VH-VL binders against q9usg8r228to453. Designs and how they scored, part 31

Target 1, 226 residues: q9usg8r228to453
Amino acid sequence: IPESAEWMNHLLEKVWPLINPEMFSSVADQIEDVMQASIPSFVENVRVASLDQGSHPVRVVSIRSLPSGEASESFSEKQASEAEHKDEPEQQRKQFYNFELCLAYHAKPVEDATSTSARASNLHLRIVFYPGIKGTVGFPLPIWVEIKGFVARIRFRCELMPEVPFLKNVTFSLMGLPELNVSAVPVAEGGVNIFGLPLISKFVNDAISAAANEYVSPKSMTIDLS
Short names: E, the ipSAE of ESMFold2; O, the ipSAE of OpenDDE; V2, 0.75 times the mean of E and O plus 0.25 times the DockQ between their complexes.

## First folded at step 12 (VH-VL; framework fv_cixutumumab)

Design y4 (at its last look DockQ between E and O 0.70; V2 from the best seeds 0.00; counts 0 for: pae E 5.9 > 2)
Fold by OpenDDE, look of step 12:
Structure y4 (fold): chain C 226 residues (1-226), chain A 123 residues (1-123), chain B 108 residues (1-108)
Amino acid sequence: as target 1 above (226 residues)
Amino acid sequence: EVQLVQSGAEVKKPGSSVKVSCKASGGTFSDYWISWVRQAPGQGLEWMGEISPDSGTANYAQKFQGRVTITADKSTSTAYMELSSLRSEDTAVYYCARESYDFWTGTDYMDVWGKGTTVTVSS
Amino acid sequence: SSELTQDPAVSVALGQTVRITCQGDSLKWYDASWYQQKPGQAPILVIYYNNKRPSGIPDRFSGSSSGNTASLTITGAQAEDEADYYCNSWDSEGDHYVFGGGTKLTVL
């Protein structure tokens, strides 16, 4: 429904810069945990200093409403459910609102890569590497990770209730691993290219992907809004 | 077993309208979307639109926008497709199909099909 | 609008394996379903979610996907498999179904 996507995108454009980056703290923590679990041998430690969405919003590419009935995980289960619930009044059934979103993000080109403000307009991560062999304390290396783009397909199941806020819980799942493009650059102080940027980019990409994998179908997350 | 029973063949004049019905039996009507797909003689399948009987929301292919109206009656478990301003090119078999999905899987699909309704547009 | 493309016709010898491929940008994001249609009959779902087989469909039918492609494979083609096969998915730009052009399978 192109029209539905348009108003949503318009809303996102307005709301996106107002979102507190702290809302993404859990995501940042997950990424950090994955990174720490998979750090290269030449890195003693890694931390996520910040995750910021910037001012450039994600875009809803498509939105699709799904049937509001009981969602089944398998074709067989659906058939069985139809047989069992044939006589149950619709009023006694839990009400769900199901929909799928396709989201896309493309970073705005930054003309001046040295401009922190320009870079901050895009979705980005700040990470700090602590180089060194285990037992040796290295100097921290701050890295700017720019998210150049991603595409994700996400399904939502909203359980409705008659009381405010009319949503009991929301379950979401990623329909496959999102396509992700990231770029890592050292924060400008001393040009010590200790870590090949491509290696760091790959490391970060893999970490984000691994973190995202925790939400890929058939895995899901439920948020209780009651 | 879930079945979709469609109305009978239609012969129409150019410029007229046709309304085809699709009645669902053997399952829950409101839990599924219904799609309409047509097939001209010797041609491929062409999606026309869909409706959620529960919400009444209908979506249409751009090609048919403004000329096709899809409705549903939950009380009778029947979906309707009305095509107006008929042309010879609209001569086709029109199918209704039930859309099914699994929430934790991929894109929905059409698991049950009607037998089709032949609409012939001739002068 | 996103389109799905198929070869218009393919042939397979009896008992041999054939693959029908569907290609389109939308397949990068959305799963494909496959439909078999015999002359004078309505389409029948044979594969959904790229590789799932409905009940009643023989196990010789299988599906796969890669990149912007989806494929239907018939391993050990039977005479009754002669039919038109259509891939289907959503387009990438909207909430619309899109069908491939169909592939006529001849069993030799």
Scores: ipSAE 0.077, ipTM 0.672, lowest interface PAE 3.5, mean pLDDT 86
Fold by ESMFold2, look of step 12:
Structure y4 (fold): chain C 226 residues (1-226), chain A 123 residues (1-123), chain B 108 residues (1-108)
Amino acid sequence: as target 1 above (226 residues)
Amino acid sequence: EVQLVQSGAEVKKPGSSVKVSCKASGGTFSDYWISWVRQAPGQGLEWMGEISPDSGTANYAQKFQGRVTITADKSTSTAYMELSSLRSEDTAVYYCARESYDFWTGTDYMDVWGKGTTVTVSS
Amino acid sequence: SSELTQDPAVSVALGQTVRITCQGDSLKWYDASWYQQKPGQAPILVIYYNNKRPSGIPDRFSGSSSGNTASLTITGAQAEDEADYYCNSWDSEGDHYVFGGGTKLTVL
């Protein structure tokens, strides 16, 4: 681990549990939408009841600065843009700060399998699965989905401005589809024999991956901070 | 067209230092980082370090830490690499290269190279 | 130090297809770039982003990557393709670029 990432990880250990889980509600909604579009006919509905980061933080594997030049769609377009700006005063150009993060997450083993509080320390989703025929009956089946791990590389482009807070826009893209491992467990105590947990885990994994794919380069998301 | 023009060949004695220049023409000098790469006779390419002309921040390969200093002068669009405490093993061709990236494709690359500066360390 | 591993030499018959490989842990995280160098000349970029060609590079050059391995493929090799080929990637643990040891391509 580079020293620049080590101090950030120590900061994350303190800050991570303080984050309001509602900050992830848009992510939860997006995952729910993908899941609802993909449910098989013998399932009436599926809902994401919550997404909670827990208290065990993500880790920054690396961070690096990138060149501040304006991004281009092709090599030839970049060469043409450079020629256009040859004599332009530096102050009149847009100012960017670009950087890259590599993030890794690994869930910690939970020694008390019956403790909801112990399971809540890891990143998790609570999903309610409604098996049944659409429009007739669905029995709520709560499923705890633990994020066992993920690995992601993310690029950020920050557009700067002269006024406080000095950030106008932040654009990010995922550099490839993140590696993702999830595990589904029932919320019910151990008196229920639930077959098909590997199939549920795969279904959720695929849904999260499909949601993440909407941000994989060259696709991006821009957040307006002005 | 972006071009990198390097200073001429140098012959140096062991224990001295050498400073190689790399002048950029065309494009915007401060938007891109400059790498320095060397190649000893019959050997492969060896990355030495880089500089951001905009911030003045330089990074060095661990092998060269403490012996190399990389600087940039925005007013002349020129980067410099100084290698001190020269040894015979430092005899090599020294290249500068412009680092570029494409945010949308997510790649980094050295798209423009200087022609190289031959440094010979001999008593 | 170089953590990217390349075979030191590869041969190909004129007009045939050759693949030059590059292996390293950095390639899990970062894209490979490929550089061609002829004797007495500076390197030239031939592939970036694992599989993209700069303008002016013949379409017989292609690239691919999977896991820890990046590959440069030349289909229909020409005599002018005889050169040294280097892969390059960022190494986040050392905060520096790393070149492979290079592969000497001989066209028979």
Scores: ipSAE 0.138, ipTM 0.636, lowest interface PAE 5.9, mean pLDDT 80
ESMFold2 (binder alone), look of step 12: mean pLDDT 89; pTM 0.921

Design y5 (at its last look DockQ between E and O 0.37; V2 from the best seeds 0.00; counts 0 for: pae E 5.5 > 2)
Fold by OpenDDE, look of step 12:
Parts: structure tokens; C-alpha cells; sequence
Structure y5 (fold): chain C 226 residues (1-226), chain A 123 residues (1-123), chain B 108 residues (1-108)
């Protein structure tokens, strides 16, 4: 529904910069875990220093309501529901609101790549590489990873309850791996030849993709809002 | 048995409107979305729009936006498709279809179809 | 809006295997469903969600997907399989259904 997407985008524009980056801490941790599990032999350690959404918001391309009845339930859910609610009146049935969002993000062009403030307007990940062979103490190498763009399709199931805030649980799943474009920029503290930016970009891209894969259908995540 | 029964063939003049009905039976009408698909003679299938009988929410293909209205009556388990400003190009068989959906797999498909309603637009 | 493309016509010898392919950007995100249509009849769902068959559909029908493509395979084509086959999925925006152009299958 194009009209619905418009007001959502307006809302996102206002709310996006107000979002606390700490909200993404779990995502950052997951990315870090994946990166640590797949570090090259010449890297001793890698850390995610921060994940920040910046001020430039994602865009809702489309929103679609989905069926909330029996048609939206998986076979396993139907069986569970039938077993648990066999004797419950219809009014006690769990209510769900299902919908799908298509999200797109395009980074705002940065005129001055050396400007931290300009870069910070976009989605970015700050990572720190610790180069070295096992047993050697490497100097930390800070890297700025800019998200240039992504497209994602996300399906949501909201479990409704009659009490405030009217949402008990929210389950989401990615419809396929998001298309992702990232670039790595060295934080110039020293003229050190950082192990090839393309390799780092690929590494980060793969790590993010791998992390995202944990939420791709039929996998999902449920957040308890009660 | 799950079935969709459509209204009979229509012959219409250019500029007029046609309203095709689709009566559902054998399942809970409000739990499934209904799509409308048409097929011109010798042509492929063309999606026109859909409706949630429960909420009344309808979505339309851009091509038909402003000219097609899809409604549903829960009391009679019937979906309707009205197409206005008919043209000769609107001559087609119009189908209603039940949409099935699986949230966890992201699967959408049309598992039950009506037999179709032939609409002929001629001077 | 994104399109789904199919070959307009394919042929298969009786008892042989044929694959009908659907291609489109939206198939990266969504699985395709396949419909069989015989002359003068309504479409019938034959494959949905990868390789799932509705009740009554023979096991010679199978589905697969790769990248931006989905395929319907008939292993051991029968004379009654002669029909038009359409793929269907959501468009790239995820708000409209899109059909392929259809593939006419001739069984020789």
C-alpha cells in the first residue's frame, strides 16, 4: 500500500536519528561472533567497536498485510494450536497481525571521505582488527565500514494482546538474504598498508551475510514485548 | 470440498461496468485472501488484485488502479470484482483464486481456482 | 514492477524429462508457484514452495530454484501433461503477484 509506506517513511525520518545505537548491540555482537569465527590466519582478533544507524534512514519501499487466520499458520503451529486450544472458546484464540516490509537503504553521498561527521550520517560499522600470528601482539587497526546500500524483505508476525501495549510477541523472518553493499575505509591514524581494503570489505560482507542468514526463512526471531 | 463458484458469463458495451462474483465454500472465508486473475483470449494470466475478506483490505495491480474495485461480503462468503470503463481489450476470462500463505516459509500460492467468468466487451 | 520470463514453448517426447524455467529478480526473494492450464479450463496449482505438490498432483512433477530462477520439471512426461504452464511469484516490491508469460508444453 503506497500510502501506508509514505507515512511510515515520514515517521522513520523523524524517529531514525532518535534511535539509540545500543539497540543494535545484539546485532553487532552477532556480527562480531561470526567474524571471530572466520578470521584469517594473519589476524589474531577482530572486534566490533560500534554499529550506528546514522541519521539517514532506511526507506520502506512497500508494506503488505498478510492473512492472520489459519492460512498463515505453519503445519506445526496448527497442530500446536489445535492441541492447546481445543476446548477454548473462539474469543480466546490468539490474535495475530502479519505483514511484510520491503526495506531499502542507500547511503547519502559523502563529499569528504575524511569527514567523520559526514560519514556518521550513514549506516556504519566500526571494527578493529588485531593483526598478527597467534602469539604475537599486533597493533589495533581501526576500520570504518560504510553500508552503501541494502535491500531486505522482512516478514513480521505480531501477537496481539488486549492489554497495553497490545503487542505480546513479534516474530520476524528475512525473505532471503539481503542484498548488501559495503565498503571499508581505513581510519588513517598511520600510513600502514591495511591488508587490502577489498579483502576486508569482502570479509565484512561475508560476515554480515552469515549473520543475516540466521534470520532467513524458515528461521526466525521472536522478541517478547510483554 | 473447497470450491469457488463464479457468476455467469457477461456481455457488456464499451464504457459500461461489470461485476463478477465469487462464492466460496468448504472453508473459513475470512481466513484466506482472494485474488482476481484474468486471461484474454490466447494470452497469459494477468493478476488484477486481491482482497482480505477479514479486514476488507484490497490491493490492485497498477494497470487496473482506479478502474477495478474488489470487495468481499463475509456474511455470504462472496468476493466481488467490479471493472469499470470497459474496453474491448477487457474481453477475457476472469478467475477468482484462493491465496494460501505460510508465514514461516514465505510461501504464497493460489491453491483453489474458480472456473472463470467470461466477459465480452463488444459494440 | 519486476517481470517473470518463460520460454513460450517447449516440447518433450513421451516418457522423457522436460524442465520449464522461470526467471526474474523477484525469485531471489520469493519462491515460485506453478500452474497447469489446459484449454478451456482454469489453472491448477501443481508446485508450490520449492518442491511441494498439492494432493492429486502426480509425483512426476517437481520444483527447484536457483538464484533468480525457478524450474518445473516433469520426469516421464505423459500425454495428459500437454498444457500451458505458468510460474507465479511476488514482484520485486513485494506487493503484487506476477505471472510468467506461460510456456506451452507439447508432448510428442
Amino acid sequence: as target 1 above (226 residues)
Amino acid sequence: EVQLVQSGAEVKKPGSSVKVSCKASGYTFSDYWISWVRQAPGQGLEWMGEISPDSGTANYAQKFQGRVTITADKSTSTAYMELSSLRSEDTAVYYCARESYDFWTGTDYMDVWGKGTTVTVSS
Amino acid sequence: SSELTQDPAVSVALGQTVRITCQGDSLKWYDASWYQQKPGQAPILVIYYKNNRPSGIPDRFSGSSSGNTASLTITGAQAEDEADYYCNSWDSEGDHYVFGGGTKLTVL
Scores: ipSAE 0.285, ipTM 0.743, lowest interface PAE 2.4, mean pLDDT 87
Fold by ESMFold2, look of step 12:
Structure y5 (fold): chain C 226 residues (1-226), chain A 123 residues (1-123), chain B 108 residues (1-108)
Amino acid sequence: as target 1 above (226 residues)
Amino acid sequence: EVQLVQSGAEVKKPGSSVKVSCKASGYTFSDYWISWVRQAPGQGLEWMGEISPDSGTANYAQKFQGRVTITADKSTSTAYMELSSLRSEDTAVYYCARESYDFWTGTDYMDVWGKGTTVTVSS
Amino acid sequence: SSELTQDPAVSVALGQTVRITCQGDSLKWYDASWYQQKPGQAPILVIYYKNNRPSGIPDRFSGSSSGNTASLTITGAQAEDEADYYCNSWDSEGDHYVFGGGTKLTVL
């Protein structure tokens, strides 16, 4: 593992637990939307109650710089139909920094598979299924979904600005669908009452993958940091 | 017409240095990185290092660290590779190649190669 | 390099299909590109980003990948396809590009 990735991983060990889980609300909503579009007929509804990163961080496998020259095409440059004249000041031109990040995540084993406190250190979702037919209020069935692992390669384009904090926006794009492994377990002290746990795990895996597919190259997302 | 034109063949003594040039034309020089790749007689391709002409930042294979210097001159659209402390095993053909990159398609490859510069190290 | 492994030699009968493989851990993260080199000439790119062909490369050349393995396939091999073939990818552990050892293709 490179020394720069090793340093970054030590930083992540300290920062990861401090991130506010509410920053992931948009991701949780998107996964919920995909699930609701795909629920089977024996389920009235499904919700994503929470998405929490836990305290066990993602690992940076590598980071590399990418070309950032003036001729690199960006989303913003196509909006500027006004051609830049050679007499325009250079300080008004957009500045970019591009890099690529490879991430890997692997959940730590937990001793008590039914304990939510033991599982809280891993990246997870709380999902609620409402079994029943349309028009009835289904009994809520909470499911704990653990992200057992993922592998992703992500490209970032950072638009710079001269004012603090020097980042205007960040665009990211996934380089192919991430490799993703999820596991579902019911959170019920009464027993193992869910038939088709592998089927539920596959349904959630497919939903997360479909949500991620919205950001696979050439698709992207831009976040305004100003 | 995109092309890379390399300097001519050189014959060198052990312990000396060689500087090979690679002049780019037909594209914006600072938009692409340049790789240097060598090939000893009868052997395979060996990557030596690369340079970003825009930033001037170079990256070197560990085997050549300390002996190779890669530079770029934006005013002449020319990249240079200098290899010092030459040995007989440095006898090879030295290629420059343009690294192609597109953020949105995720493509990354060496699309244009120079014809190569033969460097012979002999006593 | 030892990071990308290729068979040193492969033979194919004229008009038949041949597959040249390239194996290494870097291919789990990065797509291979493929280069053809004839004696006394510079390498030329024949396949990039999985299965894309540059202009001028015949459609008998194709690429594929699975896991840590990439493959170059020549369907209906011609006499002019006799050459050395190299795979290449970025290697994040070494922070550099790596070439396979090369495969000499002989057309019988």
Scores: ipSAE 0.215, ipTM 0.663, lowest interface PAE 5.5, mean pLDDT 81
ESMFold2 (binder alone), look of step 12: mean pLDDT 90; pTM 0.930

Design y6 (at its last look DockQ between E and O 0.58; V2 from the best seeds 0.00; counts 0 for: pae E 3.9 > 2)
Fold by ESMFold2, look of step 14:
Structure y6 (fold): chain C 226 residues (1-226), chain A 123 residues (1-123), chain B 108 residues (1-108)
Amino acid sequence: as target 1 above (226 residues)
Amino acid sequence: EVQLVQSGAEVKKPGSSVKVSCKASGGTFSDYWISWVRQAPGQGLEWMGEISPDSGTANYAQKFQGRVTITADKSTSTAYMELSSLRSEDTAVYYCARESYDFWTGTDYMDVWGKGTTVTVSS
Amino acid sequence: SSELTQDPAVSVALGQTVRITCQGDSLKWYDASWYQQKPGQAPILVIYYKNNRPSGIPDRFSGSSSGNTASLTITGAQAEDEADYYCNSWDYEGDHYVFGGGTKLTVL
C-alpha cells in the first residue's frame, strides 16, 4: 500500500488534538520516577503534573518497510531456521509485519510568549518542585516545560494472528537516543527568577533522555493486544 | 546451503540494455529483500537498488532512477536487474545480495552474496 | 545526509593490530555492517551490530561504534587478512543503503 508521508501527516493534523492526554500517563510516570531518583538534596519532591500533546502535531518524516518472517530473525535464529525449515510447514511460523518510522517535532513560535494558553498549543509538561526538608511541606514551585523539538526513529514489529483483532503483539524499539530540545519557564507572573532555568531545562532533558534510553535497541517494549 | 546464483557475463554495446538474473536456493525467498550492488574496475561497491519479492516493491538509488528496473519472480525464486541506456561507465561486476536485519539489535546486513556478473560495455 | 567516509588505504605489520574507521551521519541511527573483499571474489560479511561475528569469522575481527563513527579492528593481523574492507549502513535521508569508499588493508 503506497502512502504518502504527507497524507499521514494530514491525518495526524486532524487527530492529534483529539487524543486524550491521559494516554501518555505511563510516559509521564516514568519521567517522574527518573526525576524523583535524581532530585537535589534541597528538594523534597518533584512531580509531573501533566503531559499534554497540544494541538501542533508530530510529523512523520519517513516510513520504511522492513523484511519480515525468516529475514527478520536474529542471525543465530536464521542459521537454525535455514538448517531445518525445509521440514517445517510454512503456516506454523509466526507472522510478523515490520516497519520503521522517523518522527520529528517542532514547536511553533508563540506570538505572545507571556501567555500560557498560547503555549498550550505545543507539546509540554507541567512539573512541580517541592523544595524543603524531609517531613515539612514547602512552597510548590510550578514549572512549564516546553518540548521545542525532537527527532526519533522507532522500529516496530507487529505479530499477526488469524483471529480478530488480527494483531497479537506490537514490539517497538528506539533506534538511538532521540534528539531532544527542552525549555523550562516558571508558571508565574510578575516575579520570575531566571537564573535557574538552564539548570532546570538540563535536569528535565536528562530525565526524559534517561527514560527514553530504556527503550533504545537492543531494549524494547512489547504490548499485548490479544 | 543458502546461495545466490547469477547469470553469466555479458558484452553489450552503448545504448543497449542488460538483464542480470539472481536465483536463490535455500531459505525462504519471498521473506528476503534482494539488493543489487555494482563495482566498476578498481572502484568500490555502489548500491543500485532493492526489491521485496513478496510485495514487488522496488527502491532505486537516485543515480540509477529511470535507467534501472528490478523485478522478482517468486515461482522461480529469481530476482532480475535490468539496466538500460548503457554507457561505457556501466562496465562493472554486478552483484546480488540478500538483505536481513536483526530486530533486537536494530542492525541491517547483507548475509549472502552472489558471485557477480561481469557486464562489459564497449564499442 | 551524505555518504560513509573511509580512509582509502592502511597498512599493518604482521601480528600487529589495525583499526579501520567509517564515518557518516547515518551511523547515529544505524550501526554499520562490515564486509571483506579479496581480489576477484564477492564481499563477505565479517561484522554486524558493533561486535557480532558471523559463524566462521575469526575472533581477531571485532567492531565498535561511537557517535558517527564505526570501527573494524583486526588484532594480530595475518597475511590472509589483506583485502578491501567496506562499511555499509542505511541512509535515512536518501532511503537507500550506502557503502563506504573502501579501505585497502596491506599486511607487511
Scores: ipSAE 0.390, ipTM 0.725, lowest interface PAE 3.9, mean pLDDT 82
Fold by OpenDDE, look of step 12:
Structure y6 (fold): chain C 226 residues (1-226), chain A 123 residues (1-123), chain B 108 residues (1-108)
Amino acid sequence: as target 1 above (226 residues)
Amino acid sequence: EVQLVQSGAEVKKPGSSVKVSCKASGGTFSDYWISWVRQAPGQGLEWMGEISPDSGTANYAQKFQGRVTITADKSTSTAYMELSSLRSEDTAVYYCARESYDFWTGTDYMDVWGKGTTVTVSS
Amino acid sequence: SSELTQDPAVSVALGQTVRITCQGDSLKWYDASWYQQKPGQAPILVIYYKNNRPSGIPDRFSGSSSGNTASLTITGAQAEDEADYYCNSWDYEGDHYVFGGGTKLTVL
């Protein structure tokens, strides 16, 4: 319902800057893990210093309610449910609310790329590279990664319960890898031609994509809200 | 086997309304959304709208907004499509179809179709 | 509004392979479903979600997708395959299902 997307976007605009970036710590950790697992030979270590959503919100492009019940069950789930619930009255069936969101993010153009405050308005990742061959301790190289844009399709399954907050579990899954556009900029003033920015951008892009892949269908994440 | 049984052919005058029914048998009605699709003579398929019988939520194609009403009765496992202010251009076969989807694959499809209801609008 | 485009007509010799393609922006995010329609009959689902076939659909029907395109392939066309074929997808911008214009397949 287009109208539903509008009010959600208004809400997001207000709530987005209020979100504690620490909420994304798990995502940051996953990205870090992936990066560490795939670091180039000339890099000793890589860390995610921070993931911050900025003040510019994602946009809900579309929201779609989906059928619940048998229509939503995978073949495997149907088989399992038929085996377990043959005798349970319809009233005892778990109630689900399923919906799909299409999200889009576009970074606000930054007039001054040197302005940290301007850059911080957008979704960004700060990473630190430690250059060096195994056994050599290099100087840390801070890198600013700006998320220029992404588009994602996400499905949600909400398990309903009669008690407050009426949501027991929320399961979400990405319907394919999000389209992602990232840009990496060195933070260090001293212009050392750090590892070709394109290479770093690609590395980060691949890492984020790999991290996202952990949530791509048929994989999913369930959050217990009980 | 799940079947969708539609009401019979209708002949209507311009400006009148038509209400077509679609009764589901052989399966759960409330768990599936029902779409309405029409096809004018010699033309392609055109989606009109859909309804969730469980929630009563209906969505309409923009072209038909304000002129089409889709309803459902869970007790009778029947969906209805009412089209008002009929025009000659509304002459078509109207189909109901069951929407199925797989939550994990993101797939949406219409797996069961009614046989169609011919609506003829003539002066 | 996102449209799905199909060739209006294609022909195939008996026993040969034919590919019907659907193109549109909606296909970037949503898989296409394919429907066969014979004259005077209701549409029948033949392919959904990449290459899934409903029960009763011959294995000569297959589906594929790439980018903003989806394709229905009939390998070893039979005379009974002569029909109109429609692709369908969800248009997330308009929040509606969209059908292609249909492709009339003639089996020679």
Scores: ipSAE 0.568, ipTM 0.831, lowest interface PAE 1.1, mean pLDDT 89
ESMFold2, look of step 12: ipSAE 0.371; ipTM 0.707
ESMFold2 (binder alone), look of step 12: mean pLDDT 89; pTM 0.915
ESMFold2 (binder alone), look of step 14: mean pLDDT 89; pTM 0.917
OpenDDE, look of step 14: ipSAE 0.303; ipTM 0.743

